# Miniprotein binders against b1l550, part 12

Target 1, 279 residues: b1l550
Amino acid sequence: MRLPEELLERARDIHSEAPSHRIKLDRVGSFGLKVPVEFKGFLLLAEADVWVSLPEGRRGVDLSRQVEAIYELSNPPKDPFSLCREAAISLLEKLNYADSSGVSIRFDAPLQDGESLKYYGVEISSIASDEIINKIRVEILGMTACPCTAELIRAYKSSEIAATHTQRSLGILEVSTKAEHPDPDKLASIIERAMSSPLRTYTKRPDEGGLVIRSLSNARLAEDVVREMIHLFLEEFGHLPEDTHILAAVRSMESVHMHDIYAERSFSLDEIRKEISSH

## First folded at step 6 (miniprotein)

Design s22
Fold by ESMFold2-Fast, scan of step 6:
Structure s22 (fold): chain B 279 residues (1-279), chain A 81 residues (1-81)
Amino acid sequence: as target 1 above (279 residues)
Amino acid sequence: GSPELKEEIKKAERLLRLAKLILRYLGNPRALERAKKLLEEAEEIIERLAEEGDPELLEQVDKLIEELEELARKLEELKKQ
């Protein structure tokens, strides 16, 4: 049932009223919105959060205008990068009391994997104020093999390819930059190349054997993987602004333990270049 | 007059900020037309502020003029692409 529009003339504008306490809020918004996006020829269902800052003198945010901002821009569906930037700017246009706005979009990205597809996690954000800060986080599983056990087995019984335990490891790259979002496929590729071997959605016995041999011949600690990810990132994306901030991390689900191993490094491009040059 | 002029400065700053974001991050023909309208609105406000000539606001008005000119130049460059 739709109420008469005449009621709008008599109803209080609650959002425009003074709040009980004059306190600024950093993020007020609509979270967990379902939004279609187009990514590399695929139509995907994504989850979106949209928000704005709220000044100390205003009681509330018009949440319907936030939802309007993203849904107007999502029909027809578009790429999630453009959607993030356009929606963040649209929020500032529609909500003139806001000092800043933000949009975050999460989805599983398809990646070609032989005759099938595999998926990796992507979160893309744009935060607008005097400029736009673009953030991207990529998570993908790979395989690692333990070099310590490999060396022990090699010492016990000499072999060109030492036996060792293998496990799934989650690689993580997160980038915050004033430049355009890095291509998530390139970030996923960096993570997989840093691993002992990539994982497959489907493999036949000869291919499975090949992946295992590759992993065993390229045994790496979680610490090795993080350092290699940073090295490969600098080769591919070293041209980004000096204040670009990166998080590189690996969580190894150790097959011989009840617990995981975790390694990470956060840095700016300026910081890491100075560190590498000092050695 | 001073409180009203300070609100006009804030309005001009907001219009220029929106135009700057659109020009830097969107770049499509419809976005360029939106940026043009925002710059035209800002120009009208800035011209009135300059005409009033409030000594306390002189530095802020000069900064607005400089930013308007920079963004107008950027808009014309993007139109040519």
Scores: ipSAE 0.357, ipTM 0.758, lowest interface PAE 3.3, mean pLDDT 86

Design s23
Fold by ESMFold2-Fast, scan of step 6:
Structure s23 (fold): chain B 279 residues (1-279), chain A 81 residues (1-81)
Amino acid sequence: as target 1 above (279 residues)
Amino acid sequence: GSPELKEEIKKAERLLRLAKLMLRYLGNPRALERAKKLLEEAEEIIERLAEEGDPELLEQVDKLIEELEELARKLEELKKQ
């Protein structure tokens, strides 16, 4: 049953009223929307958040227009990069009181892994105001091996390949830029190459042994992994604008501890180049 | 100046901002059509503001004219690609 539409003429416009307190809000929106996206030939179910800024003199946001903005643009499914940019601009067009808008889309991205697929986490955002800032966050698991224990065991046994503990480590690269979003597959590749070894969805026993030996022969601290990720990032994406901001981080789920180890570095391209070039 | 003229300036600025975002960050034909409509609406407002000739607003109106011309040129460039 639909209520008579003439009742809407009598209803107060709550959203346009003055608020209880004249305070600006940075992000007001619809969070956790399910949207289909097309990503590199795959049709995937993604989760989206859409928001706008709310001025100090306005009580509320028209949430129905936010949902319209993203749903109009998601059928048929399109790539999440275009969807983020188009929806962010559409939000500003539909909601004329907003100074800024944003869209974030999250999904698990498939990556070819021998005869199977493995998955890594992707979050793509676009924030629109006088310009668009594009943000991408990639998270992928890899393996690390402790060089400290390796060296101790090597000294004890005078062995060429020292035994040490190995663990899963989560690598994180986050990029904020005025340019186009970096390719998430390339960001995932950077993270995996910085690790002691990548992880696989499926291995047979000989291949599993090979990964373990590779990890042991390439033992790395979380700090080593972060530095290598930054080095590899600069090789692949050093062409991005100087004001591009990057977060590189590793969370190591230490197999010999009840706690994790974490290392990170945030920087702009301008900042890191000056640091590396200093003598 | 008139409060009405200041509101018209803000409206023109918003229309040009939306057109600029569409032209710079979206490449699809629908975005070009929407940007054209926004620029046409902005042009009507800017022409009216220029005709009024408010001396307090001359610098702002000149900036709007410059931005409109830049975005119109970019629209025509993108249509050809």
Scores: ipSAE 0.353, ipTM 0.770, lowest interface PAE 3.3, mean pLDDT 87

Design s24
Fold by ESMFold2-Fast, scan of step 6:
Structure s24 (fold): chain B 279 residues (1-279), chain A 81 residues (1-81)
Amino acid sequence: as target 1 above (279 residues)
Amino acid sequence: GSPELKEEIKKAERLLRLAKLVLRYLGNPRALERAKKLLEEAEEIIERLAEEGDPELLEQVDKLIEELEELARKLEELKKQ
């Protein structure tokens, strides 16, 4: 049963009160909201987080205004890039005590794979303060084949075909920029091209055999995959502002171990250009 | 300066920041109308602050006037598209 609205006249405004401790909080918000988005012709149900900064002198955030900000902009569904930017600005308009706001939207992005679909994970964010910083993270599985074991087996058997262990590896590209979000399909493509081979949702046996042979002939360390991802990223997105920050990483789910192998590199475009140009 | 005038400066700064974000990152016709309203609200506050003529706040008010004029020019430029 709904309580009488007249009670609002008698109730304290808890959120506007002084807190128990005068400490600023960086992110306070509504997390795990479900919102529809339109992505490259697909209507998808995405998961969204919305937040604002909270000053040291204010006890709480008006969470209902946060939910209003994103839901009024999600009907009809729109692309997640515009939704992130528009909702982040709307949060600052609706919550005048906040110094910054942010919106993050996560979903599995469909990718056409012959007559079937495969997918990659994507998280799209916008953080608004005096500027907007756009962030995108793409994660996609691929296959890697171990070159070290391949070399040992070649030496042992003198085989014409390299035999080695293969495993699923997760490739990760994360980009933070003051420019527009990079196209996530292109980021996913970069990751897959850096792997020994891509993974497929459906293969017939001749195609599967071909992918396996390709993977074995293109054996790569996690370190090799990260370097190749960076190289391919610079070819596609080297035009972004110099202060663009990138994380490239691979987590290899080693089939011969009970643990994973992880390799990463974080860099700004300015930093990596200076490093590469010294060769 | 007066605490009241300092709060008005913060309000004007926030309105101009919102207008800048709208103009730079949203470019649609609804966003241009929202930016116009934000700039009009900021202009009213800035005009009152200029009339007060508080010597301690002159530098801050001058900066607000400059930013308002720059964003107004940007709005008119975007309306031509």
Scores: ipSAE 0.350, ipTM 0.766, lowest interface PAE 3.4, mean pLDDT 86

Design s25
Fold by ESMFold2-Fast, scan of step 6:
Structure s25 (fold): chain B 279 residues (1-279), chain A 81 residues (1-81)
Amino acid sequence: as target 1 above (279 residues)
Amino acid sequence: GSPELKEEIKKAERLLRLAKLLLKYLGNPRALERAKKLLEEAEEIIERLAEEGDPELLEQVDKLIEELEELARKLEELKKQ
């Protein structure tokens, strides 16, 4: 059932009213919207959040205009980076009381893995004010093997391949920049190359054995993985503006503990270059 | 200046900011057409502000004129590409 549209002429415009308390809000919006995106030849279902700042003198945000902004731009489906930037600007155009806007889009990205596919997590955002700040976060699982236990077992019983515990580890790279979003496939590749080995969607026994031996022969602490991720990031993306901010992190789901091990480093490109060059 | 004139300055600043974002970050033909309309709206407001000639707002109005001219030049440059 639909109420008569004529009732709108008599209804108060609640959103344009003065609030009970004159307090600015940083982010007000529509969260958890389902939107189609085109990513590297794939049509994917993504989840989007859209928001704007709300001034102290206005009671609410016109939520229908927020949804309109992103849906107008998502049909036909387009790449999520362009969608993110265009929607952020569109929000400021449609909602003239807002000082800033933001759009965040999350999806699972397919990655070629032999003759199969595997998936990694991507979250991108664009925040518009006097300029646009682009942020991308990539998360992918890999394998780590403990070098400490490997060394202890080698001391106890010499072996060509040291026995040690292995576990799934989540690698994280987050980049915030005034430049365009980095290619998430390259960020995922950096994370996987920093691990003891990547994970596979599908393996037969001989390939599985090889993967395990690879991991054991390349044992790395979470701290080692973070440092290697930073090193590989600088090789691939050192050309980004010096004020680009990066978070590199690893969360290792330790198979011998009831808890996880976590290591991270946040830095700007300017900061890390000075640090490395001072030694 | 009066609260009304200060509000008009804020409106002009917002329109110029939106045009700048469209020109700097999108640059496609649709964005250029949107930026043109925003600059035209800003120009109307800036002309009224200049006509009022409020002494307390002279520096702010001059800045708006300079930014409008800069963005108009950038729009014409991008149209040629």
Scores: ipSAE 0.395, ipTM 0.794, lowest interface PAE 3.0, mean pLDDT 87

Design s26
Fold by ESMFold2-Fast, scan of step 6:
Order: C-alpha cells, then sequence, then structure tokens
Structure s26 (fold): chain B 279 residues (1-279), chain A 81 residues (1-81)
C-alpha cells in the first residue's frame, strides 16, 4: 500500500527541524546494506555501512539519500575500493550539512589454493572530510606450532624433529593511509608467510603430511609471527606515506589451553623506522 | 564581518574541498566532469567575494583564489590523460 502523496503537503519535515538538544553526532547512517561488488573477476555479495556527521542544529539525516547514493554507484557492480571512495564523496555532495562521511564494505575474498579456493576476510573503509583516509583490514587463518613444547620433546626423545602441539591462528593486518588501499591479496600473503604454515581448503594425505612437517620444522610463537608480519609488511609497503598507521596482530587458538594467546603491535611508518634505526 | 559573506566563504570552501576529493582520489571521467561543475560554481562565488573587496576578508579570498587556480590546473592536467 502506498499512501497518497497529498499527505506530504501537510506533513512536517522532521529531519530539517531543530533537535531537542543541540548536540553534534559523529556518525549517522544506514548500516548492514547488502551490495554486489566485483572483486578480481568474482561477483560477490558484500555488506556496507554508510554514514555522515550531523550538525548540532539539525534533527536528522536524509537516510534515503544515503541508500540511493551507494545503490546508484553499485549498479553495475564495481570494485569495492572505487565504490567505497566514490560513495564517501557522493554522500558529502548529496548531504550539504555534513562535515564528514564514511563508507565501510565487508566481504570474504577468494584466494587461489591449488585446484581449489579458500577465503579470507576483508573490510575496507573510506572516510572523507578535508581529505580521504583509506583503511583496510585483512584476516586470514594459518597454522602455528609451539617451539617451547617442541624443545622439551626433543630433549626427552633426542629427535631431530620434535613433536609439538599445533593450532589454528588468526593473523590480522590493518592499514590506515591517505594513499590508495593496499592490495588485500598481498596483505593475506604476508600473514600466511609469517605463520608456521598456511591452511588449505583440501589436502590428500601426502600433502597434509608435508604441511604438518613444514609447521613442526618452522615452530613460531605468536610474538614471532607478529614481528615477522611487520618485517614483511615493511619490505612490501614501506613506500606508503610516513603517517600510515598499521596494526599487526595474531590470535592463537591454543590446542593445549582453554583460552587463546594474543599478540599485537600498532605503529606508524615514521615510528617504526625510528625504532629500527636506533639499533 | 558579515554573516552572509562568511556563509559564501564556507560555501566556496566546501565546493573546492569536494572538487579536490574528486580530482585527487577518483580521477575518472565522470569525477572530472563533476569537479569541473563544482569549480565553476566556486569561481562565481570567489569572483563576487573578490569584487566586494572587503579588507577583513582579503587573506581568506586570496587563499580561495590560490586553491581554485591549483585545482583548475590539476583538472586540465588530468583531462589530458
Amino acid sequence: as target 1 above (279 residues)
Amino acid sequence: GSPELKEEIKKAERLLRLAKLLLRFLGNPRALERAKKLLEEAEEIIERLAEEGDPELLEQVDKLIEELEELARKLEELKKQ
């Protein structure tokens, strides 16, 4: 049922009214929108959040204009990075009372895994004000093997390759920069190379045995993985602006504990270079 | 200063900011066309402000002129690609 348009002549414009309290709001928007995106030859279903700042003198945001902005830009589907940046700017164009806007897009990214595919998590954001800040977060599972238990078992049994516990570990890289979003496949690669071994979608027994031996021969603490991720990141992305901010983290789902182990480091490129140069 | 002139300055600043975002971060043909229209609108406002010749606003107007000229040059540079 559609109500008569004549009612619009009598209805108040609630959004344009003064609010009950003159308080600015940082983020007002439409969250959890389903949006198709084209990513490296794949058509994927993504989830998007769009928002703007709301000034102290205005009661509400034109939410319908926010939804129109992102849907107009998503048909036909385009790459999520361009969609993110274009939608953030479009929000500022359409909503002239807003001082800032933002867009976040989340999806599972396919990654080639032999003859199959595996998936990793991607969240990208663009926040527009006097400039654009681009953020990307990549999460992918890998395997870690405990070096402490490996050393104890080696001492006990005099084995060249010590038995130890292995577990799934979640690697996380988040980058915030004024430059374009880094390639998420490269970020995922950095995480996997820092681990004891990557995980696979499927393996046959000989391949599975090889991965286990690789992990056992490359035992790493969560702390080791974080340091290696930072090292590899600097090799690949050290060219980004000096004020680029990075979070590197690992959450290890320890197979011998009822709790997880977590290690992280946040830094700017300027900060980390000064730290490394001091040695 | 005049509240009306301050509003015009803010409007010009916003138009130049939007044009800068389109030119710097998108750079595609549609973005260039949108930026052109924003710069044209900003130019009209800035020209009126300059003609008014308010001494208290000279520094702000000069800054707007400088930014407009910089972004106009950037637009022409990108169109050639």
Scores: ipSAE 0.213, ipTM 0.694, lowest interface PAE 5.2, mean pLDDT 86

Design s27
Fold by ESMFold2-Fast, scan of step 6:
Structure s27 (fold): chain B 279 residues (1-279), chain A 81 residues (1-81)
Amino acid sequence: as target 1 above (279 residues)
Amino acid sequence: GSPELKEEIKKAERLLRLAKLLLRWLGNPRALERAKKLLEEAEEIIERLAEEGDPELLEQVDKLIEELEELARKLEELKKQ
C-alpha cells in the first residue's frame, strides 16, 4: 500500500536536521548496486558503490538521489570508465552540500584466450572534488616456478632444465591518477608477462606441457615478478602524471607450503624515476 | 567579510568547480549546456560580490573572475569541436 503524499507536508525533513554530534563523515552512500555496463563489446553485470561526503551540520544524505544519479546514466549501458566519472560529477550536482563524491564499479573482465575466454578482476573508481582522481585495480592469476628448488635439482641431476614446484600466483596492479583510467587489458598483459607463464581456461596435454616447460625455463621469485611488473609498467605508462601512485604486488599460493608468499611495492612515478636514475 | 558574503563566495567556488569537472571529463552537448548554466549562475554571484566592493574580499573575487574567464574560454573552444 502506498501511503498518501499529503503526509509529506506534516513529516519532518530528517536529512536536513542537525545531527546529534557535529562530525563530518567521509563516505555516505548506496553500496552493492547492480548496474549493466558495456566493456569492449560485452554487456556485463557490474556492482557499484556510490557515495558523498556529509558535512558536520547535516544529519543525513538523500540516498534516493544517489541511486537515481547512477541509474539515469546506466540506461543505455555505457563503458564503466565514463559511467564512473559521469556519476561522480552528477552526485556533486544533485547533492549541493557534498564536498566530494565517489563511484566504484567492479566486474570480471573477459580476455580472449585462444578460442575461449578467461577472466580477470577489475575495480575502478572516480573520486570527485576540485578534480577527479581515477583509480583502477587489476588482479589476474598466473603461474610461477621456484628458481631455488630448480637450482638444487639441477645441481643434483646436472640437467639443463630442472624440475621445480609451480603454483598459482595472483598479480595485482593498482593505479591512482589525475589522468584517464589506464586500459585494464594492458595492465593484465603486464602482469601475465611478468609471470613465469600465463594460465589458460583450456589446454590439451601438448599445450599444457608447453606452458609447464615455459614456466620451468622462466622460474621467478615473487620479488622478481613484482620488479618485472614495475619495469613493464614504466615502459607502457611512464607518460602518466608524476604524482600518479602505483601498487604492484604478487601473492604466490605456494604448492609446498601451508601459507602464501607476498611481495609488494607502492610508489609514485616521481619516486621510482629518482630511484632508478640514482648513481 | 560577513558570514553571508563568505557563503556567496563558497557558492561561486562550487559552481565553477562543477563547470570545470564537466568541461574536463564530459564532451557531450548536454554537459556543455550544463556547464554554461553553472558559469552563468557563478557570473551573477561574482558580479554582485564585485559590486559590493568589500576590501576584505577583493583578492578572492579577483581569483573567481580569473577562473570564470578561463572556464568560459574553454567552453567556447569545446563548442567548436
Scores: ipSAE 0.316, ipTM 0.753, lowest interface PAE 3.8, mean pLDDT 87

Design s28
Fold by ESMFold2-Fast, scan of step 6:
Structure s28 (fold): chain B 279 residues (1-279), chain A 81 residues (1-81)
Amino acid sequence: as target 1 above (279 residues)
Amino acid sequence: GSPELKEEIKKAERLLRLAKLLLRYIGNPRALERAKKLLEEAEEIIERLAEEGDPELLEQVDKLIEELEELARKLEELKKQ
């Protein structure tokens, strides 16, 4: 049942009223929207959040206009990067009281893994104000092997390949830039190359053995993985604007402990280049 | 300046900001057409502000004129591509 349009002429406009307290809100919006996106030839179901800033003198946001902003731009499905930027601008056009807007889109990205597929996490954001800041976060699992225990076992047994504990480790790269979003497949590749070995969706026993031997022969601390990720990032994406901000992190789910090990570094491109040049 | 003129300045600033975002970050034909409409709307406001000639607002109006001309030039450049 749709109520008569005549009721709108008599109803109060709640959203345009003064609030109980004159406090500005940073993000007010529609969260958890389901949107289709086209990503590298795949049609994927993504989850989107859309928001705007709300000035101190306005009680509420027109949520219908927010949903219109992203859904108008998602049919036909398009790449999530263009959708993010275009929807953020559309929010500002549709909601003239807002000083800023944002769109965040999350999905599991398929990655070719031999004849199978594996998936990694992607979150893409665009925040519009007097300029657009593009953010991307990539998370992918890999394997790490402990070099400390490896060295002890090697000393004990004098083996060329030392036994040690291995574990799944989550690698994280987050980039915030005024340039276009970096390619998430390249970010995922950087993370995997920094690990002792990548993980596979499907292995047969001989291939599984090879993966384990690779990991054991390339043992790395979480600290080693973060430094390697930064090194590889600079080789691939050092051309980005100097004010680009990066977070590189690893969470190692230690197989010999009841707790995880975590290492991270945040930096701007300008900051890290000066640091490296000073050494 | 009057509160009304300050609101007109704020509106022109917002329209130019939206046009700038469309031209800088999107750049497709739909965005160019939308930017054109925003710049035309901003131009109408800026022309009224310039005609009013309020001495207290001259610096702000001059900045709006400069930005409008810069964005209009950028729009014409992108249309040619």
Scores: ipSAE 0.322, ipTM 0.759, lowest interface PAE 3.7, mean pLDDT 87

Design s29
Fold by ESMFold2-Fast, scan of step 6:
Structure s29 (fold): chain B 279 residues (1-279), chain A 81 residues (1-81)
Amino acid sequence: as target 1 above (279 residues)
Amino acid sequence: GSPELKEEIKKAERLLRLAKLLLRYMGNPRALERAKKLLEEAEEIIERLAEEGDPELLEQVDKLIEELEELARKLEELKKQ
């Protein structure tokens, strides 16, 4: 049932009223929207958050205009990078009281894995004010093998390939930049190359044995993986603006412990180069 | 300057900011048309501010004129692509 339009003339405009307290809010919006996106030839269901800043003198945001902004741009489905950027600008245009806007889109990205696919996590954001700041976060599972236990086992029983515990480790790269979003497949590749070995969706026994041997021959601490991710990131993306901010992290789900090991480093591109060159 | 003139400056700054975002980050024909309208609205405000000739606002108005001219040039360049 649709109510008569005449009621709008009699109803108060709640959102444009003064609030109980004159306090600015940084992010007010619609969170958990389902949107289709086109990603590298795949039609995927993504989840989106859209938001704007709210000035101290305004009680609420126009939520219908926020939903309109992203849905107008998501039909037909487009790539999530363009959708984030264009929706963030559209929010500022539609909501003239806002000083800033943002859009985040998250989905599981397919990655070719032999004859099948595996998936990794992607979250893409664009934050618009005087310029656009683009953020991307990539998470992918890999395998790590403990070098400490490997060395103890080698000392106990001499072998070319020492036995050690292996576990799933989650690698994380997050990038904030004024340039375009880095390619998430390249970020996922950096993470996998930093690990002892990548994980597979499907293996037969000989392939599984090879994967394990690869991991054992390339044993790495979580700390080693983070440093290698940073090194590989600088080789691939060192051309980004100097104020680009990066988070590199690994969470290792240690098979011999009831708890996880975590290692991380946050830095700007300018900061890390000065640190490395000081040696 | 008066509070009224400062509000006009803020409005012009917002219009130029929106035009800049459209021109830098969106290249489609509809975005170019939207940017053109924003620049035309900003030009009207800036022209009025320049005619007022408030000495306290001279540097701010000069910066608005400079940015308007830069964005207008970029719009014409993008139209030719």
Scores: ipSAE 0.274, ipTM 0.725, lowest interface PAE 4.0, mean pLDDT 87

Design s3
Fold by ESMFold2-Fast, scan of step 6:
Structure s3 (fold): chain B 279 residues (1-279), chain A 81 residues (1-81)
Amino acid sequence: as target 1 above (279 residues)
Amino acid sequence: GSPELKELIKKAERLLRLAKLLLRYLGNPRALERAKKLLEEAEEIIERLAEEGDPELLEQVDKLIEELEELARKLEELKKQ
């Protein structure tokens, strides 16, 4: 049932009223929207959050305008980078009381893995005010092998390839920049290259043996992986603006412990360049 | 300055901000047409503000004129590409 539109002319405009308390809100929006995106030739189902700032004198946000902003731009499906930028601007255009807007889009990105595909996590955001700040977070699993146990066993048996425990480790790279979003496939590649070895969706026994030997021959602490990720990031993306902010992190799901090991470093490009140059 | 004139300044600032974002980050034909309309609306407001000649608002109005002219030049440049 659809109510008569003339009722809208007589009803109070609740959203435009003064609030109970004159307090600004940083983010008010529609969260968990399902949107299709086109990513590198794949049509994917993504999850989107859209939001705007709300001034202290206004009671509420028209949520239908937020949903309209992203859905108008997602049909036909487009790349998530353009969708984030266009939707963030559209939110400011449609909601004239807002000082800022934001859009975040999350999906699992396919990555070619021999004859199969594997998937890594991507979250892309654009935050609009007087300028646009673009943010991207990439998460991908890899394998790490413990160098401490490897060294102890090598000392015990004098082996060139020492036995040690291996485990899945989650690598994380997050970038906030005034430039365009970095390519998530390149970020995923950086993470995988920093690990003892990448993980595969499917392996036959000979390939699995090779992966294990690679990991054992390239044993790395979580701390080692974070440092290598930063090094590789600077080689690939050191050209980004100096105020670009990066988070590099690893969560190692230790096979010999009931708990995980976590290592991280946050930095701006300006900060890390000065640190490396002084040592 | 009157409250009405201060609201017009805020409206012009918002319109110019939207045009700037469209021109800098999108630049496609649809964005250029949207930016053109925003700049035209901003121009009408800025002309009214300049005509009023409020001494307290002269600096703010001058900045709006400068930004409008800059964005109009950017729009014409992008149309040629």
Scores: ipSAE 0.372, ipTM 0.783, lowest interface PAE 3.2, mean pLDDT 87

Design s30
Fold by ESMFold2-Fast, scan of step 6:
Structure s30 (fold): chain B 279 residues (1-279), chain A 81 residues (1-81)
Amino acid sequence: as target 1 above (279 residues)
Amino acid sequence: GSPELKEEIKKAERLLRLAKLLLRYFGNPRALERAKKLLEEAEEIIERLAEEGDPELLEQVDKLIEELEELARKLEELKKQ
């Protein structure tokens, strides 16, 4: 049912009114929108959040303008990086009271795995004000093998391959930069290379045995994986601006415990280079 | 400066900021056309502010003129590519 247009003459413009308290809000927006994106040849249904800052003198945000901003740019579907940047700028164009805007897009990224696919988590953001800050977070599962138990078994009975427990571990790389978003496939590759072995969607028995042997022969603590991720990141992305901020983390789902272990490090490129050069 | 003139300065600053973002992050023809329109709107406001000649606002207006000229040069450069 469509209500009569003459009601607009009597209705208050609520969002343009003064608020109950003159307090600025950092993020006001539409969260959990479904948006199609094109990612490396795949059409994916992603989840998007869009927001703007709200000044102290304004009661509310025009939410329909936010949906228009991302919707107009998502048809036809485009890559999520361009969509994030373009939508963030469009929000500032459409909502003239906003000092800043942001867009975040989340999806499971397909990655070729032999004759099948595996998936890793991606979240990308662009925050616009007088400049654009681009953020990307990649999460992918890998396998780790415990070096402590391996050493105890080796001490008990030497063999070519040490026996130890293995578990799934979640690797995390998050990058915030004024440059373009890093390629998520490269971030996923860094995480997998830092692990004892990658995981596969499916394996035949001989291939499964090989994956396990690879993991056992490359036993690593969560702390080892984080350090290796940082090392590999610097090799691939050390050219990014010095104020680029990185989070590297691992969450290991320990097969011998009822709880997980977690290791992380946050740093800027300037900070980490000074630390490494001092020793 | 009067409150009205301060609002006009703020509006011009915002239009120039939006144009700068479009020119910095996009080179496609549609983005350049959008940036052109924003710069044209900013120019109209800046021209009125300059004509008003408020001594308290001279520094702010001069800064707006410089930024407008720089962005106009950048737009012309990108059109040639």
Scores: ipSAE 0.184, ipTM 0.666, lowest interface PAE 5.7, mean pLDDT 86

